# Ledger of designs, part 45: VHH binders against p49116

Target 1, 238 residues: p49116
Amino acid sequence: EGPLLSDTHVTFKLTMPSPMPEYLNVHYICESASRLLFLSMHWARSIPAFQALGQDCNTSLVRACWNELFTLGLAQCAQVMSLSTILAAIVNHLQNSIQEDKLSGDRIKQVMEHIWKLQEFCNSMAKLDIDGYEYAYLKAIVLFSPDHPGLTSTSQIEKFQEKAQMELQDYVQKTYSEDTYRLARILVRLPALRLMSSNITEELFFTGLIGNVSIDSIIPYILKMETAEYNGQITGAS

## First folded at step 20 (VHH)

Design pb24
Fold by ESMFold2, fold request of step 28:
Order: C-alpha cells, then sequence, then structure tokens
Structure pb24 (fold): chain B 238 residues (1-238), chain A 119 residues (1-119)
C-alpha cells in the first residue's frame, strides 16, 4: 500500500577503485563494472515489492533485466566512472585481440556498434539531466517488466511497474512543473535499453571476472549474496 | 610483482575444520574483490567463494554454502577461508585469486594449498 520506492532507494553511490591507474587495464575495468553490478543488485533486492515476489520470480526478473539495470547504472555513473575513458581502453584491447587472431571482423563490428549505442544512450540521458529520483523510477520500471518471456506472476509484476510509472509521473510533474514534456522525453529513451546485448556487455566489462561463465549463471548466487546489512555481519574495509 | 601465498591446508577427518589464509603483496589488495577456487584430483577449477573489496558482499555456490566462510583483513592484506563440516568431496588444492575461474581464465592466483579430507 505504501510507495514503491523510498528515499533510501534513490541513493546510488558508486565508489571507484582508487587511485585510478595511469593506464586503465582489464582488472580495473572489471572491478569497476563489478562494483556497479553489485550495487545494482543490492538496490533491486532492497525493494519491498521485489522481496514480495519470491526467490524464483526474483531470479527470473533479474536474469531478464540485469543488462538494462547495468546500462542505466552506467549512464547514471558515467562521470564518476570516466566511462568514455574506459570504453577507449576496451577498444585498445580489441585491437590487440585482432593481432592475436582471437576475434573475427564481424565480432569487432558488433562490439563497436554496441559501444556507439551505449555512448549515444549515455549522451541522451546526460542531455536530459536525469536526476537520482528519475533514475530510481526508471530502474524500477525496467526491473518490473512483465513482458519478458518465461515470467510467472506477470499480473503482480505489471501492477508494480504501473506503480513505478505513476510515482515517476507524480515526481516529474511536481519537480519539473514547467517542463510539460519531460516525462515523455524520459520514457522514450527506455526502448534503447533493449538494443543492448548482455553477451557483449559481458565481453566489454566482465572478461576479467567471468572468463567463460556468464552473468546469467551467477545471478542466483548474487541474489543470495550475504551482505553486512542483511546478516548483521560487518567486515571492515578501507 | 603480484604475489599470492596460500597456507593452512592439511589432512583432516570428515566433519573437521580448517582455516586457509592467503597473503597478498605487490598490488593494492584493498581495491579488488578476491575469491577462492579449488581443483579436485582429475577435475577442473571450481569457484568456492567470493568477497568484494570492502567485504560488503560474499557469494558461495550451493556445494559449500553454510559450511565455508570467506573473510578478508585489508589492513594485513590477507584473505581467509574458514571451512567447517569438511567432506571427502572437499579434497582439493585451494587457490586464492583475483578473477573468477573459467576454462581459459585471464586470472592471477597463488601456488595453492592442499586440503585432504580422509579417515
Amino acid sequence: as target 1 above (238 residues)
Amino acid sequence: EVQLVESGGGLVQPGGSLRLSCAASGFRFEDYGMYWVRQAPGKGLEWVSYISWDSKYTLYPDSVKGRFTISRDNAKNTLYLQMNSLRPEDTAVYYCATHWVGSSPEDSRGQGTLVTVSS
């Protein structure tokens, strides 16, 4: 009965490995991407509506949408991550793979097109100056997508998505009352997320963490991951 | 430059416990997630736990969940694995590493420490 999201779901603080190395490498890129992935999964797990769906439904939803959530996270954190610099480093690694005869020319073309689409998506979101509340609602809309194949409980998922859409509409109308078309401009960016390939995202950002193992295979374990907040256990790091 | 040194392995009876340690040097240990992987005789590498750079997140496969506990001490540059309720199937060489394990991984790992669970 309450709101779908609270202020605790708006906070999305990504901490980068520090200091940034003089030359970006696979380890730095993979650690940075892993931090974003875990932050995104932690965010999703903290939503009461998500918790209410049950573990099998949760796993199915996240398998279907993790790439969209990750891509929204990239756009939201593009400045703090120096994403354009990371993508440039990835292109350099691709050139090395060609010289080692590891990748086909068709694969390189696919990856470069994906990078272009990612850059365009991030640029469009930056141009709209999407704020943290708007990002939180957009993430909820893509998380509770009832149209992914193989889902159960689609009626309840649709209700949660509609609630996220209503809360976004209310927020935009109250906060940006002079911008009549802001909600429409924001929502028309979402279809671009479906153009992002999870397979290519894994190759761009997760080669150092997951060699031949896909993110899909570890999602059940990520959703069961132990956190200090859930277990009452805290292990310090600094 | 990068060095990972595992210790704490040995022979233990089924149901027993061991605590593995991994001393890290040559890189900023506190900036990177770490994991334990094992290789049983005649088998490929299998991941057994992961811990994030700040210890906020830990992951376990079903085969060890509830029995193994990963931890780290960033001040000492040391990774730990507490293994309880050991079974003969846990017999393996255990490695600490900076990457997930795959069939042809680009990872860095230590020399390993042998754990043998036998009566």
Scores: ipSAE 0.552, ipTM 0.788, lowest interface PAE 1.7, mean pLDDT 83
Fold by OpenDDE, look of step 26:
Structure pb24 (fold): chain B 238 residues (1-238), chain A 119 residues (1-119)
Amino acid sequence: as target 1 above (238 residues)
Amino acid sequence: EVQLVESGGGLVQPGGSLRLSCAASGFRFEDYGMYWVRQAPGKGLEWVSYISWDSKYTLYPDSVKGRFTISRDNAKNTLYLQMNSLRPEDTAVYYCATHWVGSSPEDSRGQGTLVTVSS
């Protein structure tokens, strides 16, 4: 079998709405988050090993790890996104728009702590100066996690995770040969992702979903999302 | 201020077709994904289609997939929904939206256009 990832999987370019408005409204934040989410899901779709697991297993995996993938994406795209500015705006919106009657003091605390954890995680990744290859492999490790309950094909998933880990190790050894502990430093950041609440992430970045629609519920559709290339759609065509 | 104006609704027989339009203003239309949502009488809002800002991606729920087609003309700030093979269960007020519409105080949708599918 060939490598799990290729150079094509290293590219992870997020395009932001431009120009950034002076006031970051919920519209801007949701669009930015949606683009990142879609980019992350499509990235996963582009991996042959992921495709090999089948649609049901793919859906289950992404449902289990979308928050972690999204968070890694935030870290990777933090500068392009001006993440600090976005988070500040979110805090401001929370302060201004929190329906005090709906949110308990404890919930507010949880949300604020989550924002703190997100910022801290992204800062820590920036300090480590994680490159595109490392991010790609980390995302693969997170994606192919056999630890989630209810998964099928766990043996194959585990195999793919191991392959991702091995390729990361080889890459780090080759690229950062003088830093013998770099791999360990990178991998020890992954547990922080498991501390992140998917519900709170959804609340922060995807406010306004229709009714009881959740990211969890929309993931199967995102994974089936069609491109204009597939359906022959032309921009401007009715 | 964001403004969305839907049009093209009407009465149609089962199996018929309609084309909805949404005129957008008050924001950079070309920078944002757009949505069609609908609300049937006595039911909640449901999404029926999504198109990315660059029209690269489209999204449909199973209920309308293969029958509905979303498109956009950024030069005209207009969103479209071609609806074919319409069914009675498609009867609803249809809205265009700039994001997933829910309970957000910043929901952005128009007044809607009524689509009635009946024999």
Scores: ipSAE 0.702, ipTM 0.861, lowest interface PAE 0.7, mean pLDDT 90
Fold by OpenDDE, fold request of step 28:
Structure pb24 (fold): chain B 238 residues (1-238), chain A 119 residues (1-119)
Amino acid sequence: as target 1 above (238 residues)
Amino acid sequence: EVQLVESGGGLVQPGGSLRLSCAASGFRFEDYGMYWVRQAPGKGLEWVSYISWDSKYTLYPDSVKGRFTISRDNAKNTLYLQMNSLRPEDTAVYYCATHWVGSSPEDSRGQGTLVTVSS
């Protein structure tokens, strides 16, 4: 068996709408988030081990971990996204909702705390100066998590997670040989992802979704969607 | 000001085809994913198609997959929906949208175009 990830899985380039508007509206935020979500899902789809698990298992895995993958993506792309600016804009929009008494005090606190957690997580990752390889392996570890309820093929998922961990370890040892505890430092950041609410993330970044449509419900379609990379063609007007 | 103008709707028999168009203005069309949604009589809004800003991604629900094709011409600021093998249940007002609709006061969609599928 070959490695779980190849160099092709390290590339994670998010293209933002350009130029950035003076005022970040919901439209801009949703577009940015959508691009990151699709990029993350496409990344998962590109992993042979992921493909080997089958459609049902893939759907279950992504439903369970999409928020974590998305959050890692936010951290990885924080600079190109100007994430701090986006989060500030979200807070400003939230203020409008507050003024309109659309949210309870408890909900406001919960949402603000979530925003704070997102910012802190991304800042912590930036301080660690996580590189593209490390992010790829961390995403793989998160993706192939066997500890979610209702999963099939848990033994195989566990094997893939272990493989991701081993490859990360080997990479860190090779690349950062002078930093003996780097692996431990980056792995201890993963628990923070489990503390973040997928529902709040969805509300913050995907407010424009149709009322009865959720990220959870759309995931199966994303995993089956057509891509130019797979088809070698870009759908255009004809 | 964002403007979306849908066209191409009409009366068609079951099994027939229509091509919808949406002319966009007032924003950088080429930077945004676009959506088609529809609203049947007495029903809520239903998402029917998505295309990313660069056309790299297209998305369809099972209800229209294999029958509908979304495309875009960024040079013309125009979104298209090719509708084949139309069914009576496809009868609805079809809207072009700049993002998902129904949850934000900033939702952007046009006036819509009526598609009626009837024998």
Scores: ipSAE 0.781, ipTM 0.890, lowest interface PAE 0.6, mean pLDDT 90
Fold by ESMFold2, fold request of step 28:
Structure pb24 (fold): chain B 238 residues (1-238), chain A 119 residues (1-119)
Amino acid sequence: as target 1 above (238 residues)
Amino acid sequence: EVQLVESGGGLVQPGGSLRLSCAASGFRFEDYGMYWVRQAPGKGLEWVSYISWDSKYTLYPDSVKGRFTISRDNAKNTLYLQMNSLRPEDTAVYYCATHWVGSSPEDSRGQGTLVTVSS
């Protein structure tokens, strides 16, 4: 009982390494992406409905949807991350890899198509001027997806997803009362997330993460991560 | 270039404690997440701990959770690992690491410090 999300679940502030290096590199891109991933996982863990499903269900849900959550995060934080600059640097690197004969033409085509899809998704979300509340509910809708194989408690997951959809509808109707079709325009963006490849997302953003480890393998540990509400407080000296 | 220098390893009895340190240079340490990894004799690298750039997030595998504590001092460019309740299974070379840099995994970690836990 009660709303699925509260105002605390709307805050989504990403802090980037600063300054951005003149030459973008795997180290900077991986740190930037890691910060978004941890912020996204911290967000998911803070939702009481998610907490109620239990650890095994939490792991299964996040393994199934982390790439969709991450992609929504990229769209939401595209300006803060300078995502267009990061993607341009990756495209330039891919063109140099052809010159060095390091990648097959088929793989490069796949990766370039993925980058294009990602850019188009982010542009469409920016055109709609999706706000922080709408992003929070969209993330909840993709998080509580009951249709992934191997999930338990699918009826409860479906109820949480329906609740997220209802709360998004109520928010949009109240906040954008003169835009009758805004909800429909927002919801039709979601299928594009299922076209995003987690394998390619790892290649683009997580190549530098602790060797060649997959995000799937570390999700149980990310969900158990310890969080400090404040980085070091200094009290006292006057 | 990234340079990481580990110290603090040694021989301890089971149940004992050690504090590892890692001096970092060649990059903006305060902006990057850091790892401890270890390699037991005849084994591959095992991730032991992670701390985010601002210390807000720390991660541990079940094998060390509750016994090991990662921390960092960004003003001193130093990473730490406090290891308590040490077990013979913790015997390994411990490496300080960051995200992969350059073309080789060795560019992202130091030379290591040996921890031996035996009675």
Scores: ipSAE 0.693, ipTM 0.855, lowest interface PAE 1.1, mean pLDDT 86
Fold by OpenDDE, fold request of step 28:
Structure pb24 (fold): chain B 238 residues (1-238), chain A 119 residues (1-119)
Amino acid sequence: as target 1 above (238 residues)
Amino acid sequence: EVQLVESGGGLVQPGGSLRLSCAASGFRFEDYGMYWVRQAPGKGLEWVSYISWDSKYTLYPDSVKGRFTISRDNAKNTLYLQMNSLRPEDTAVYYCATHWVGSSPEDSRGQGTLVTVSS
């Protein structure tokens, strides 16, 4: 009926622990990442179309795309996060593990390549100077991806994705009328997200979850939060 | 050095209530999300509650949702867990934990406090 996204979905403000310590330990990194994760999940929840899909479908969607959504969030919040510094710190921590011979050569390569891909992706997005609206639509396109296995309501998901794409197109045409190829340049960045391993992302940013807790395991709890509770948390009323 | 000291555990009857406390020191408590976890005899660690640094976000598994309430006082560097409608299956050692445990020496849990729910 109405637009998929509204202006309320454009705002995406991440609050970092302050002040940033001289030494970025794993705790700081994980806390920062957790804040971004929650922000991203609640952003998704705030979309009426997302709500319309139902809890089961929502859970499946987010489980499938959380890494991509998170990565877009990293790109969007790269400056406020000092992402390069965080990634450098992660590398330094890994170096210690390497020196202690705790990782195989293949694993080291895999992890380092992943870090490189993350940095490169974020740099590429920065170079494109992606604005808040464009990020919102890109996140929506990623969120409403019908091509993940095991999804229900794929036709509806596809419809929402198409709507996101159309709205993005309209926005870009309106806002960047002099750049006729901007939309294409933006959209061709999305495939890079599919090349990134969610497992490695989790290991890098969410290492040390207590017990057997994983991002996959925590997603349903985030998405099943009561509406009143969710609204209260978002608005800061509680 | 990170230190977490849990207290408030004890023996209660089914349906009873307890309030756990965790005194935190050795890090900037106000900057970090905190967890309560528990370990029942013969079982692994189970996450039972999370609260964000600013108390904006709280999470509960289905097993304790509606019965447990996590809260914090950043001015006192203290984490709390209000446990109502306790059940025998809630019997466990309860630990306060920093956001992540096991991956960094800076992240840890305390010695725990025993909660026993029995008639």
Scores: ipSAE 0.784, ipTM 0.890, lowest interface PAE 0.6, mean pLDDT 90

Design pb24
Fold by OpenDDE, fold request of step 28:
Structure pb24 (fold): chain B 238 residues (1-238), chain A 119 residues (1-119)
Amino acid sequence: as target 1 above (238 residues)
Amino acid sequence: EVQLVESGGGLVQPGGSLRLSCAASGFRFEDYGMYWVRQAPGKGLEWVSYISWDSKYTLYPDSVKGRFTISRDNAKNTLYLQMNSLRPEDTAVYYCATHWVGSSPEDSRGQGTLVTVSS
């Protein structure tokens, strides 16, 4: 069997709304986040191994890990997104809209801590100077996580995760041969993703979803998009 | 100021068709994904369709998939919804929106256009 990822999976180009406004409103933030979400989902779809798992399993996987994928995407696209500016804007919006009847003190603390965790994670990744290949493999490792509850085909998922890990190892060994511990330094960042709340992420970046619409509810529709639409999205992202 | 003006609603028989339009102004229309949502009497807002800023992808819930088609003309700052094979359950006020906000004070949607499907 061929490699899990190819060079085509390394490209991860996020196009931001332009120009960036002086004031980052909810509209801008939501659009930016949406683009990243779609880019991440379509990236997953572009992996042959992912498609091989079937639609139901794919949906379950993405539902389980979308927040982690999204967070990795934030880290990878932090510069292009001006993530620090976006997060600052989110904090400002939060501060301006805090009402005791809507958000408890504990909730505010949780949200602020989450923002801090996001920023710290992205900063840590920047410090490591993670390249596009490494991000691709990390996303694959996160995507093909067999330890989420309710998954089918866990054996196959595990196999794909192992393959991703092996390919990452080979890449790092080849590209960064002088840094023996680089792989370990990269992998130890992954646990931080599991500490991130998907609910809070959704609240921060996708505020005011229509009715009872959630990212969870939208994921299956994204994943079952028609081929033509999917292909269009991929080409548009490059 | 963001302005969205929906039009094209009306009374149609089951199986009929309508084409809704949404004229957008006050923002860079071409930079934003657009949405159609609807609210039936006594019900909450329901997501109807989404189209990306560059029209590269569209989304539909199962309730309208195969019957509704969303499109946009960025040069005209206009969003469209072609509705075919209309059903009584499609009866609702239809709104266009600039983001996923449906019930927030920051909801960016128009006044809506009424679609009534009845024999």
Scores: ipSAE 0.777, ipTM 0.888, lowest interface PAE 0.6, mean pLDDT 90
Fold by ESMFold2, fold request of step 28:
Structure pb24 (fold): chain B 238 residues (1-238), chain A 119 residues (1-119)
Amino acid sequence: as target 1 above (238 residues)
Amino acid sequence: EVQLVESGGGLVQPGGSLRLSCAASGFRFEDYGMYWVRQAPGKGLEWVSYISWDSKYTLYPDSVKGRFTISRDNAKNTLYLQMNSLRPEDTAVYYCATHWVGSSPEDSRGQGTLVTVSS
């Protein structure tokens, strides 16, 4: 009953550390990525359907999909983050590591291929001019994915995913009525998200996070994080 | 160069309270999330709190949630940890930290302040 998402779930505004340092560094990159991660988790846990699944299911679901949500966030916020500049700085660092023999050639190859896949995904989303409503529904589709191993309540998760898909279809048909294949073009981008390695995402964006703590290990605490609402910002909980 | 100086540690009875402070310099403190971490005798480093740059998000592990409160004063470049209802197992060296900035984890934290909870 009722829509899966409200207009408050379409708002997804990332505030960057300011000013941008003259030379990008791990400190700045990790803060920028952390802000996107917290924004993404705040978004997910504000959805009434997500709240209805219960804490254990919430944790399992987010552990399974956080990298896909994060990657969609990177694509959505690529301009605000200056993502191309961040990735170029990472590539330059990797080239220096080759010259200094600090990493294995196989690892560097894996990381460079991941960067290329990420760039291609973000470019494809930009070419489609994906709007905020479409991003919100795409994020809901990846959040409510029933096919990850180890999930419980998969029938309910599947129903929520189908509802997200239906609402995306309705939105695209009404808003882009003369573009017959837009929904299909959007949906065929999603499989690329499953090719993104959470291990490499952590290495690229979260190396500066305290210790060698994995994102998986902090998910339960992020989902329970205390939030101070400021300047009348609206979450999806209203 | 990141510089973090913790203070406010000491000896306190079980059930008591302490307020730790951390003076920060060498980076734009107001733009970065901050951590408190601790190391109990014979134990590894344990994360005990996180606060976002704008104080909008705070995180606590179950071991301290409800008893510890992290806060920051960006105008003074100062991070705080209010510790209430202290227990003997909270005895540790407490460090203020930020994201890693150097080649070692120690480059992103201070020297620490000792908290001892004992009768």
Scores: ipSAE 0.688, ipTM 0.855, lowest interface PAE 1.2, mean pLDDT 86
Fold by ESMFold2, look of step 27:
Structure pb24 (fold): chain B 238 residues (1-238), chain A 119 residues (1-119)
Amino acid sequence: as target 1 above (238 residues)
Amino acid sequence: EVQLVESGGGLVQPGGSLRLSCAASGFRFEDYGMYWVRQAPGKGLEWVSYISWDSKYTLYPDSVKGRFTISRDNAKNTLYLQMNSLRPEDTAVYYCATHWVGSSPEDSRGQGTLVTVSS
């Protein structure tokens, strides 16, 4: 049967537009966020267990969990993305919208509270110094969640999630043997991901991606995206 | 300022091929994902293809997948669309674009190039 993830699933390297513009704008934020989204979807598609579920199941699963995967990606890549700088620019834009009466005050409050929750989540993950193996297994636990309504093959999805949980447990116990409670502290962070709003994430990070369409609507096309082994070659996703 | 200039459109018979080009300037083209979008007569804009900044990822709607190929040359700041097996339904003005807001990339697109597929 073998392990759920291989070493190729542990590496998660995000490259950013360089240099960062003096004034952040929707295009830079959307490009930065889309790079993370596509990296996350490429990561998910590369997992043999995910491939084994079939295209319809994969689409349903990713529609249900893409925001949680993206949020884990934000936490993992917060430093290289300069996420605090991006969030500060978004906050400044929202405060200008209040001053110019462009958005409802209730919506802006809701979005600001979401930004605070996101920052707290990223801070908590940074305090734990979550490593690349731990992030990979956490993403797998989130990806293979059988609890979402409308899924097929839930018994197989549950099997994969249990495998991810066991492999995380084994890794933490071997690597952090002196810290009896590390696994529990890590897993306690996962419920907060379910409370992150996908439509607010879209508003914050994806306003410019294919206009204003929802990520949910483009998931089938992202899962079928073609990948190239080297720059300049266009091949279909496998 | 962003400047995008499309070329390569024209009249072609069904089943034929065309290659569109888009010359980009006024921004760091190599840093941004790019799109082709089209507007058929009397219709709204339809995205036709997407390519990531490094060409690693390409996306197509089902209407063109397998027939159209997007590519880019970052050294020449040029985006391409190879269109094969053209159908009358592909008749439209084709625009290259970067990321955009709303239902129209008018602030983030070129002037367009007309492709007409008919006998």
Scores: ipSAE 0.696, ipTM 0.853, lowest interface PAE 1.1, mean pLDDT 86

